# VHH binders against o75319, part 174

Target 1, 181 residues: o75319
Amino acid sequence: GNHIPERWKDYLPVGQRMPGTRFIAFKVPLQKSFEKKLAPEECFSPLDLFNKIREQNEELGLIIDLTYTQRYYKPEDLPETVPYLKIFTVGHQVPDDETIFKFKHAVNGFLKENKDNDKLIGVHCTHGLNRTGYLICRYLIDVEGVRPDDAIELFNRCRGHCLERQNYIEDLQNGPIRKNW
Below, E stands for the ipSAE of ESMFold2; O stands for the ipSAE of OpenDDE; V2 stands for 0.75 times the mean of E and O plus 0.25 times the DockQ between their complexes.

## First folded at step 11 (VHH)

Design q13 (framework vhh_h_nbbcii10_fgla; at its last look DockQ between E and O 0.01; V2 from the best seeds 0.00; counts 0 for: pae E 15.4 > 2, unsure alone 63.0 < 65, placed apart)
Fold by ESMFold2, look of step 11:
Formats: sequence, structure tokens, C-alpha cells
Structure q13 (fold): chain B 181 residues (1-181), chain A 125 residues (1-125)
Amino acid sequence: as target 1 above (181 residues)
Amino acid sequence: QVQLVESGGGLVQPGGSLRLSCAASGFTFSYDSSYALGWFRQAPGQGLEAVAAISGSGGSTYYADSVKGRFTISRDNSKNTLYLQMNSLRAEDTAVYYCAAKYPWFDSRSEYDYWGQGTLVTVSS
């Protein structure tokens, strides 16, 4: 069915570009069939996503969808010029090395193909917070060498919500650097 | 306190090569990759020009068009030292070269706030 994801209404739809990076985070957009259960001001469709990005004077060049399902929106609802990649990430546990590798591979591939423009990588899970924040921070720490607390602070500030899952925070702060790229 | 010390400048013939070094202290490349490092230069009567830069991770580099293909930025984490290999030198490369650092590199509003004293490179017959 068209059940609104738990607590989805409690999160800002789209964050701000993370300065000095190519990342922007957002919650999952919801296709039109969900709008019957939403007040007009609560709606956040795939088109609303792109309008909000444009309002920030930015452009998406890749969307990485960390959810397992396609019930929220169809990739066909996205502009044909925006690549879409699904990387399923199980919630509530630290992503395994294969998932982290897939994310890094996608980001590095995007950066190589887009070195001559300023397009952004949009990343979302259901709420655009815990899984999204973990993988973005893991990339910044492992690949760009950012200190864990600096990565977390930057993500929290730009998303507009703080990372909530303690096991994710502890792994970012105290876990090993992953050199799987 | 972050400190940067350049060395390796001098007089060279056109077409020659020179390697500049920048010893960093106050942070270590292996443990703190939030500093971007770069080489800047200032020729007599000219403004400051960014020549090359490298991100704290070493994964991203930048080169000015005027030096691309001739200069290579690199670093040695075990020596905490940044390098600029300059090949095919031209008279126009004559300048004081500065090593500089920006923290954090991923924040576009950050500026290069840490500077060495500079080392003179003169390309002349």
C-alpha cells in the first residue's frame, strides 16, 4: 500500500549542499499516490525534489537510493538525464563492506565522469538521515581523509537533523578506516 | 600550530627541471587529511596565482592551465612533505613559490590561511 513511512513527515525534505563536497541529502520523495494522505504543504514528490534543488541554484547529476523498495516512487518519475542507482542498505546496523564499497565506487565513478561540471550527488534512504549520513560520512572519512567528528558535524548541519543511531556514530568515530577503494 | 617551510628554489635554465619541497608540521598527513595543500606563486609585478593543489586525502588535484602537463604535485606521508615537480621550465615560471594550507578543504568558504615564507625560482639563461 500507500502507507506514509513512519516519521517521514518529521524530516525536512531536502538539506543543503555540503560545502566543499558534491553531496546533498534528502528524504525519500513520494509518488502522487501518496498525496491523498498528505496535506499540501507536506507533499514532497520527485518533481518537488528537483524544484527545491533548482531553488538552491544547484543541479543533480546522480541519485543514490538506499532503500530496498520501489513503492515510494519509480525511477521513471526522474528526468532522463539524471542517472539513478539503487544500493540497498539494511537499516539499524552498520552497513557491510560490500555496501560501503558499492557506495564508494558509485561516488568515485560520478566524480570522474563529472570533473568538468558542478552537479551534485543526491543521496537518500527513507528519512535521508541515518543510513544516508553514515555512508556519506564513511566516504568522507575513508576516501577524503576527513576527521570523523568534522564529517558528522558537516552532515548534521547541512541535513538539518542530527544522526540518531549510536552504533553508526560509534563506528564512524571509533571504527576502522575502510580501504575498500 | 600549523607551519609550512619551503625549500628547493634556485636558478635554472629554460627547459630545465626543479623540485620544490614543503615540510609541514602541526598536523600529519596520515592522521589528519582535512587540510588541502597547494602551491602558489607570485611573479614580479603580478598578483598571486594558484599553481597546484592536492586534497587532504591526496585523491583530488588541481593544476593551473599554464602549468598543466609540466608540473606535478605530490606528497610523501611518511616525511610529511609536499612536492612540486617542475619540468620544462620557462622564463614565465619565474616567481616566488609559496606552500599553503586550507582547513577544511571540503568547505568552499574556507580560505588558505597557512603560508610558508616562499622560495624563489628564477628561470633564466
Scores: ipSAE 0.000, ipTM 0.146, lowest interface PAE 15.4, mean pLDDT 85
Fold by OpenDDE, look of step 11:
Structure q13 (fold): chain B 181 residues (1-181), chain A 125 residues (1-125)
Amino acid sequence: as target 1 above (181 residues)
Amino acid sequence: QVQLVESGGGLVQPGGSLRLSCAASGFTFSYDSSYALGWFRQAPGQGLEAVAAISGSGGSTYYADSVKGRFTISRDNSKNTLYLQMNSLRAEDTAVYYCAAKYPWFDSRSEYDYWGQGTLVTVSS
């Protein structure tokens, strides 16, 4: 159905580009059927996403959807020029190695194919915070060699909200590096 | 994990038709668009040849000159299956045909990441 996700209204719709990266995080946009349950100022549709990105003088080159449902919006709600990738990611749990690998592979592929532009990788889960933040930070740590605390701080600052899940934070700070192949 | 499984190969006479299928798993056609699917073939004693490709959105297709007008690449999202309709088959079309996927990011010039086991197509009188 079109039930508004819990606490969805509590989070900023779109973060800022993470300096030194091609990442931008946002909460899940909701298709039109959800609008009747929202105040006008609370609405955040796929169209609104792109408008907000444009307002930041940025352009999305890829959307990675980490939600574990398909009810929020449809790929056809997005411009045809922006590829959409679904990685079903269970909430509250540290993503498994397969999920981490899928994410890394997607990011690396994007970077390889988009060397000649500055388009962004848009990543979202439901709130665009915990799953999103973990995977982005995991990438920065494992692939880019960023210190865990630096990655987390950077994400939190740019998203405008801090990672909330202790198990995610703990894994990022003290967990093992995940294989990149 | 992405898996591709080809089927539909066999013996056919010149001028005949054959439809190959590639069942994909590990990703869904309907909910991903950042991929490309392709057919490749390898004839005896020859290298791998690109035959046809289709983008995730379905908006872009590619055909090798050797098969243009005879072969059609398509997909069924409901079945998560890629097809290659081969018409007016020739002896030179004899090869092992492979299904391949560039996933999760699409670029027609990039190497495909996932491959099926192949299916043999023999065109002979």
Scores: ipSAE 0.025, ipTM 0.425, lowest interface PAE 5.9, mean pLDDT 91
ESMFold2 (binder alone), look of step 11: mean pLDDT 79; pTM 0.808

Design q14 (framework vhh_h_nbbcii10_fgla; at its last look DockQ between E and O 0.41; V2 from the best seeds 0.00; counts 0 for: pae O 11.2 > 2, unsure alone 62.4 < 65)
Fold by ESMFold2, look of step 11:
Structure q14 (fold): chain B 181 residues (1-181), chain A 125 residues (1-125)
Amino acid sequence: as target 1 above (181 residues)
Amino acid sequence: QVQLVESGGGLVQPGGSLRLSCAASGFTFSYDSSYALGWFRQAPGQGLEAVAAISGSGGSTYYADSVKGRFTISRDNSKNTLYLQMNSLRAEDTAVYYCAAKYPWMDSRSEYDYWGQGTLVTVSS
């Protein structure tokens, strides 16, 4: 099935660009077949995602999908101008070093290739909060040297929702700095 | 690491057909649309020639003028395999054919950096 993910309706579809970074976070867009179970104002399709990004005067240059499934939308149906990358990220636990490395590698590659434009990296998991917030903050802390509390506060403000999983928050605040790539 | 392995080359008569395959590993076509894939060839005594290319999502293709209408690039996501269907073969199609990939967001040069070892196609009566 096309069942709506639990609590997906409770989250704002798209956050704001995080100032001083190339990141924007959002919840998973849902393809047309899910819309039979949604009121019109609840719909958030891949097309709606791109419309909302354009309304912010921004442009996506990469989508990083952190979910463990492909049932929500198909990457083959996305615009050719926006590369898509899935990084399978286990929920409910702090991502392992391999997952963190893959995320950092993708971001660093994007920044190198897109140094001459202002395109954004869109990051989502199912709700665009815990896994998404963790990996964005981990990158800002480990690679950009941002203080943990500043990274978390920036993410929460720009996403419009606070990180919820305490183990993620504790790892960001008190856990080890991971090696840079 | 990205790996590309060609197969399907051989000897065919003019007017015949042949399908080349390129098995890809180290990335998954349906999970990563940032790769571009292509076929190149090198005839005896000549440099490399781009033959055909396909975008990471499969939405855009390119063909050299010399093969347009005769060759078709395609891919099978379930097998992670790129194909070149070669019809109406001519003697001038004789070459070593290479499968190649580029990953533009990883390298500012955006060149084809991943190459197979090549497969020989000989078109001869």
Scores: ipSAE 0.011, ipTM 0.396, lowest interface PAE 9.5, mean pLDDT 86
Fold by OpenDDE, look of step 11:
Structure q14 (fold): chain B 181 residues (1-181), chain A 125 residues (1-125)
Amino acid sequence: as target 1 above (181 residues)
Amino acid sequence: QVQLVESGGGLVQPGGSLRLSCAASGFTFSYDSSYALGWFRQAPGQGLEAVAAISGSGGSTYYADSVKGRFTISRDNSKNTLYLQMNSLRAEDTAVYYCAAKYPWMDSRSEYDYWGQGTLVTVSS
């Protein structure tokens, strides 16, 4: 249904671009049917997402949706010019190798295809924090060779919220590198 | 896991029409737009040839010169099915037709990751 996700209102709608990367994280936008349950200032629709990105003088080139539901918004709510990728990702647990691979593959594909522009990869889960942060950091660590603590700090700073899940943090800091192919 | 299953092949006379179907599973057309779907064919004794392709968003289509104006690639999101409408069929269109997918994200130079088993189309009088 149109139930607002728990704690959804507590998080900033959109983070900042992560310097040195093409990543930007945000919380899940909600389709119009949710607006009746929100104050005007709390509303964050797909349209609002793009407006906020534009306000940062950025442009989205890809949206990766990590939520494990389809009820929040529809791809039809997005501009046709922006590719949308759904990677069903279970919450609270460290993403499996397949999920990590899918994410890395999508990012690498985007970067290869978009060498001639500076469009961003927008990543979100429900809150745009834990699953989102883990996968972005996992990519930075495994593919870009970034130190785990540096990746986490960078994400937290740019998202405006810190990763909350200890199992995610621990895996990033001490877990093995995952295969990139 | 992604699976593609072609159907609709058969024997048809020159000038006739045929519609191929590719039922996709493992991903949803409506909820993924960063994929590409395509039809390929392999005639007897020849190599694999790209016939038509469509982007996940539906905004871009490609046709081989040999089939332009005669073939139409389309999809039905509600059925998660790719189609190839083939009109004005010619003898040279005889081939095994394959459905293929680039998923979840492939650049234009990447090979298709997923392939169907193929369906035979024979155009003969």
Scores: ipSAE 0.008, ipTM 0.289, lowest interface PAE 11.2, mean pLDDT 90
ESMFold2 (binder alone), look of step 11: mean pLDDT 79; pTM 0.802

Design q15 (framework vhh_h_nbbcii10_fgla; at its last look DockQ between E and O 0.36; V2 from the best seeds 0.00; counts 0 for: pae E 17.9 > 2, unsure alone 64.1 < 65)
Fold by ESMFold2, look of step 11:
Structure q15 (fold): chain B 181 residues (1-181), chain A 125 residues (1-125)
Amino acid sequence: as target 1 above (181 residues)
Amino acid sequence: QVQLVESGGGLVQPGGSLRLSCAASGFTFSYDSSYALGWFRQAPGQGLEAVAAISGSGGSTYYADSVKGRFTISRDNSKNTLYLQMNSLRAEDTAVYYCAAKYPWLSSRSEYDYWGQGTLVTVSS
């Protein structure tokens, strides 16, 4: 169906580029069929996403979609020049090692191919907060050596909302470094 | 490393059929990715011609005008294999056929990044 995801309206559509990284986080854009259930100011379509990124003087070079569903928008709704990757990520639980590995592999591949430009990796789940924040922070901690609290603070500030799930926060702060690549 | 290996070429009479296969390794086909897969061909003394392509989502296909209605591109994700079903073959379809893959995050939209070695299709009496 065209049901608006629970609490989706409560989150800012798009965050800011995370300084010192190539990441930007946002909530899931909704294709036009959802607009019947939204006030005009509540709409956030794939087109709106790209307009908001352009307004920040940035450009997306990859979208990583962490949702476990296929109903929100089609990859064909995105510009052909922007690669799209779906990594099915179960909500509510800390992502497993295979999911973390897929995310790291995608980011590292992007950075290699885009070393000569400044394009961003856009990451979203349903709300662009918990799964998105966890995987971005996991990358920064494991691959870039960022301290857990610094990664979390950076994500929260740039997303405009704080990570909410305690099991994710606990795993980032106190869980093992994942060196599996 | 990504590898693409074509098979299924050979000699066939005009009006006949062949199915080409392209086995991929080093990446896994999925439906919700921004990659593209394609078939190209090169006849003796000619340049490369794009024959057919399919998007990673499976929602978009392309066919050259010369093959529309006769050729069908498809894939089997469980076997990590791309196919080209070639029906009603004509002498002008004689060429080496190449499988190719494009990953937008690895290259521009104007180029395919990975190529197979090719498989020869000869259509002759």
Scores: ipSAE 0.000, ipTM 0.111, lowest interface PAE 17.9, mean pLDDT 84
Fold by OpenDDE, look of step 11:
Structure q15 (fold): chain B 181 residues (1-181), chain A 125 residues (1-125)
Amino acid sequence: as target 1 above (181 residues)
Amino acid sequence: QVQLVESGGGLVQPGGSLRLSCAASGFTFSYDSSYALGWFRQAPGQGLEAVAAISGSGGSTYYADSVKGRFTISRDNSKNTLYLQMNSLRAEDTAVYYCAAKYPWLSSRSEYDYWGQGTLVTVSS
């Protein structure tokens, strides 16, 4: 169905690039079939995503979709020039080691392949906040050696919203480092 | 892990048609457009030749000059299967045909990352 996700309207569509990284977070764009349920100013389509990214003088090089459904938009709705990767990630639970590994592997692969440009890794879940924030922070902590509180603060500031899930925050702050590969 | 399994090879007369299939597992066509899929072939005593390729989005295709107008690469997302429709087959099309997958985000190499076992196509009268 095309039911608008709960509280989806409450979150900024697109965050800012995280300084010192290639990450940008955003809420899930919704395909055209959702527009009839939204006011014009509330609409946020795949096309709108790219327009907003361009307005920031940035360019997406990869989209990582962490939602656990396919109903929001189709990969075909995206420009051909931007690869799309789905990592099904269950909400409200700390991602398992396999999910974390998949995310890290994708990010590292992208960075190796895109050393000659400054294209961004766009990451989203439903709201582009909790699952998105956790995995980005987990990467910064485990791979880049960033202090947990610094990673969280950076993400929150750039996304324009703070991580909400205490279990995610607790795991980032006090949880073990996960194996990279 | 990613697995590719080719099928559909066999003996065919010149001018005939054949459709190869490549069943992919370990990734889903509908959920991933960061890959490229391709068909390659190796004739007896010759090197590996790129035949056709398709982007993950399906929007871009490539064909070797030797097969343009005769071969068509396509995919079925519902079956997670890549196809190569071969028409107007010639003796020089005789080769082992391989399916391959490339993940630019997985490897910094320009090479394809995963390969099938191959399927033999023999064009002979």
Scores: ipSAE 0.027, ipTM 0.436, lowest interface PAE 3.7, mean pLDDT 91
ESMFold2 (binder alone), look of step 11: mean pLDDT 79; pTM 0.804

Design q16 (framework vhh_h_nbbcii10_fgla; at its last look DockQ between E and O 0.09; V2 from the best seeds 0.00; counts 0 for: pae E 18.1 > 2, unsure alone 63.4 < 65, placed apart)
Fold by OpenDDE, look of step 11:
Structure q16 (fold): chain B 181 residues (1-181), chain A 125 residues (1-125)
Amino acid sequence: as target 1 above (181 residues)
Amino acid sequence: QVQLVESGGGLVQPGGSLRLSCAASGFTFSYDSSYALGWFRQAPGQGLEAVAAISGSGGSTYYADSVKGRFTISRDNSKNTLYLQMNSLRAEDTAVYYCAAKYPWLTSRSEYDYWGQGTLVTVSS
């Protein structure tokens, strides 16, 4: 259906680039069919996403979609020049090792291939906060060696919202390092 | 892991048609556009030649000059299968045809990372 996700309107559409990284987080853009249920200023379409990114003088090089549904928008709604990767990620629970691996693998592959540019990895779930924040932080912690609290603080500051899920925070702070390869 | 399996090769007369299939596993066409798929061929004693390619979104296609107007690359998301429709076949089209994939984020490299085992196409009277 075309119902607006709960609390979707409460979150900023797009965060800021995380300094020292290629990551930017945003809430899920909604395809045109959702616009009839939104005020004009509430609308956030795939097109709006790219416009907002451009306003920040940035460019997306990859979109990682962590939502567990396909109803929000279609890959065809995105420019062909920007690859789209779907990683079905269940909400509210810590992502499993396979999900973490898929995410890390995608990020590493992107970085390897995009050394000659400064394009961003756009990551989103529904709100672009909990699942998104966890996986980005997990990457920074496991791969880049960032302290958990620093990673979380950086993400929260740049997203403009704080991670909400205690189980995610706890796992990031005290959980084991996950296998990178 | 990504796997590609070609089928549909065989013997055909000049002017005939043949449809090759490539069943892909390890990724889903409809949920991922960060890939490219292609067909290659190698004739006896010849090097590997790019035949056709299609982007993950399906919006872009490439054809070698030698097959333009005769071959069509397509995909079926529901079957996660890549196709090569070959019409007006010629003797010089005789080759082993390979399916290949760039996945998931390799968009700038020229080489493909995953290859099928190949399927033989023989065009002869």
Scores: ipSAE 0.025, ipTM 0.429, lowest interface PAE 4.6, mean pLDDT 91
Fold by ESMFold2, look of step 11:
Structure q16 (fold): chain B 181 residues (1-181), chain A 125 residues (1-125)
Amino acid sequence: as target 1 above (181 residues)
Amino acid sequence: QVQLVESGGGLVQPGGSLRLSCAASGFTFSYDSSYALGWFRQAPGQGLEAVAAISGSGGSTYYADSVKGRFTISRDNSKNTLYLQMNSLRAEDTAVYYCAAKYPWLTSRSEYDYWGQGTLVTVSS
């Protein structure tokens, strides 16, 4: 279906680049078929995403899509050719080790390949908040050695919304560091 | 770190068979389109030749014309291992065979990111 995801309208479309990292988070862009149920000011299409990134004087070098579906937009319809990776991530629970590994591997691969530019990794789930925030913070904690509270604060500030799921926050703050392979 | 280790090479007579294995560590094979896995070969004094590849999902395969119908690429995600079954071997199949892995989102590049050390296959009477 073309139903607007629950509470999707409540979130800022695109966050700000997270300083000291290559990450930017956003909510899922919606292809034109969804716009019948949106006021013009509520629309956030794949084209709108790229325009908003350019307005920040940034460029996407990879999009990591954490949604479990392909109905929101198709990578073939992106206005520019940008590497795109879908990692099917089940919501409502802490992502499993396989999902965390896939995310870490994708980020590490991007950083190696893009060491000579400043392009960003765009990460989104449906709302660009809970699953997105968890995996970005998990990466910063496990791979970059960032303190959990610092990673969470940085994500919240740059996304413009706080992580909401308490089990994610607790796992980041008090859970074990995960293996990177 | 990602490591790929080949095994199963050796000396065989023309018409014989070998199965090459490539054990991966530092990442886990999965059934998605994030990776492509492949076998390459190089004979002394020749360039590198792509022999076979398989998509991360396992649904798409590629074979060089020189090996079609004789070689089969496969993988076992439970063992984190890529295979190349080589049948009806010929003298011109003599080469060092390399296992390699590539991310699909690097479509503007044909190069594989990770490589094994190689395993020698010699086909000779």
Scores: ipSAE 0.000, ipTM 0.102, lowest interface PAE 18.1, mean pLDDT 83
ESMFold2 (binder alone), look of step 11: mean pLDDT 79; pTM 0.800

Design q17 (framework vhh_h_nbbcii10_fgla; at its last look DockQ between E and O 0.02; V2 from the best seeds 0.00; counts 0 for: pae E 23.2 > 2, unsure alone 62.3 < 65, placed apart)
Fold by ESMFold2, look of step 11:
Structure q17 (fold): chain B 181 residues (1-181), chain A 125 residues (1-125)
Amino acid sequence: as target 1 above (181 residues)
Amino acid sequence: QVQLVESGGGLVQPGGSLRLSCAASGFTFSYDSSYALGWFRQAPGQGLEAVAAISGSGGSTYYADSVKGRFTISRDNSKNTLYLQMNSLRAEDTAVYYCAAKYPWLDDRSEYDYWGQGTLVTVSS
């Protein structure tokens, strides 16, 4: 069904562009069929996503969807054609090395192809927080050499919510640096 | 237009040290993942060899096995300059050394977008 994801209403729809990066994070947009269960001010559709990005004077050049389902929306529901990549990630667990590699590969490919513009990589999971924050921070740490606490603080500030899952935070702070392949 | 200009090459005896510099113009070094910087060399009659590279963020470095432990790549963003500190030089390090820049998602050092003209390093008695 069209059940609203647990706690989805508790999160700001879209964060701010993370300074010094090409990332912006958001919670999963919900197609119109979900709106029966939402007050108008709670709605966050694919169209709302694009409007909110435009209001920030930004443009999406890639969407990375980290959810393991397409029941929330499909790429066809997007109001504009934008490159779209789904990387299935299992929730509540630290992403495995293959998932981390896929994410790094996608980001690096985007940066190569978009060197002459300022388009953003939009990243989301269900809440746009834990899996999203983990993978963005993992990229910043492993590829950009950002200190773990600085990456986490930057993500938290720009998302507008702090990373919540302790196993993700502990792996970012104390876990192994992954090889950049 | 982007330009890379190497300096610091010359004649040095085995066991000696040199520091190569690469001054960049037409773009500004910053700590992000949108580029990488590297040093390459070509000995007479040989192909081009990747010597060392550093990511735009400065967090990832690469060194050829032949120079690991002896050479150090670094950069100074305030001077827009890339460096290669070469210690314990050997005759086989004799080559023309080139500075290069590329976007960081490439694992092939030969696909750099911008190249300097090269600076000659000669290691001999």
Scores: ipSAE 0.000, ipTM 0.080, lowest interface PAE 23.2, mean pLDDT 82
Fold by OpenDDE, look of step 11:
Structure q17 (fold): chain B 181 residues (1-181), chain A 125 residues (1-125)
Amino acid sequence: as target 1 above (181 residues)
Amino acid sequence: QVQLVESGGGLVQPGGSLRLSCAASGFTFSYDSSYALGWFRQAPGQGLEAVAAISGSGGSTYYADSVKGRFTISRDNSKNTLYLQMNSLRAEDTAVYYCAAKYPWLDDRSEYDYWGQGTLVTVSS
């Protein structure tokens, strides 16, 4: 159905570009059928996403959807010019190695293909925070060699919300580097 | 877990037609527009050859020169299945055909993340 996700209203719809990266995080946009359950100012549709990105003078080049459901919006709701990647990611638990690999691979592929532009990789889960933050930070740590605390701080600052899940934070700080191939 | 399962291979005469299928599981075609699907083949004693590829959106396709005009790559999102329609088959088309998937679509990369087990196509009189 079109039940509004819990706590979805509590989070900023779109974060800021992470300096030094091509990442931007946001909460899941909701298709039109959800609007009747929201106040106008609470609405955040796929169209609203792109408007907000534009307001930041940015452009999305890829959307990575980490939600574990398909009910929030359809790929058809997005511009055809922006590729959409679904990586079903279970909430509340540290993503498995396959998920991490898929994410890294997608990001690396994007960067390789988009060297001549400055388009962003938009990443979201339900709230655009925990799963999103973990995978972005995992990438920065494993691939870019960023210190875990620096990655987490950067993400939190840019998202406007802090990672909440202790198991994610702990894994980022103290967990092993994951395979990049 | 992503799985690709090819089917449809067999023995055909030169000039004949065959349609290969690749049933995909673990991801949904309609919800991944940035992936690429491809067909590869390996003939006896030869290396792996790219045959055809299609982007997730369907907007981009690739064909090897050797099969251009004879083979058609397509997909059915409702069935989550990739196809390779092979017409005007030749003896040199004899090979094990593999279905593969990669993320994201890259025109200049031949590395795929997921592979099927392959299906044998034999073209012989």
Scores: ipSAE 0.008, ipTM 0.287, lowest interface PAE 11.7, mean pLDDT 90
ESMFold2 (binder alone), look of step 11: mean pLDDT 78; pTM 0.798

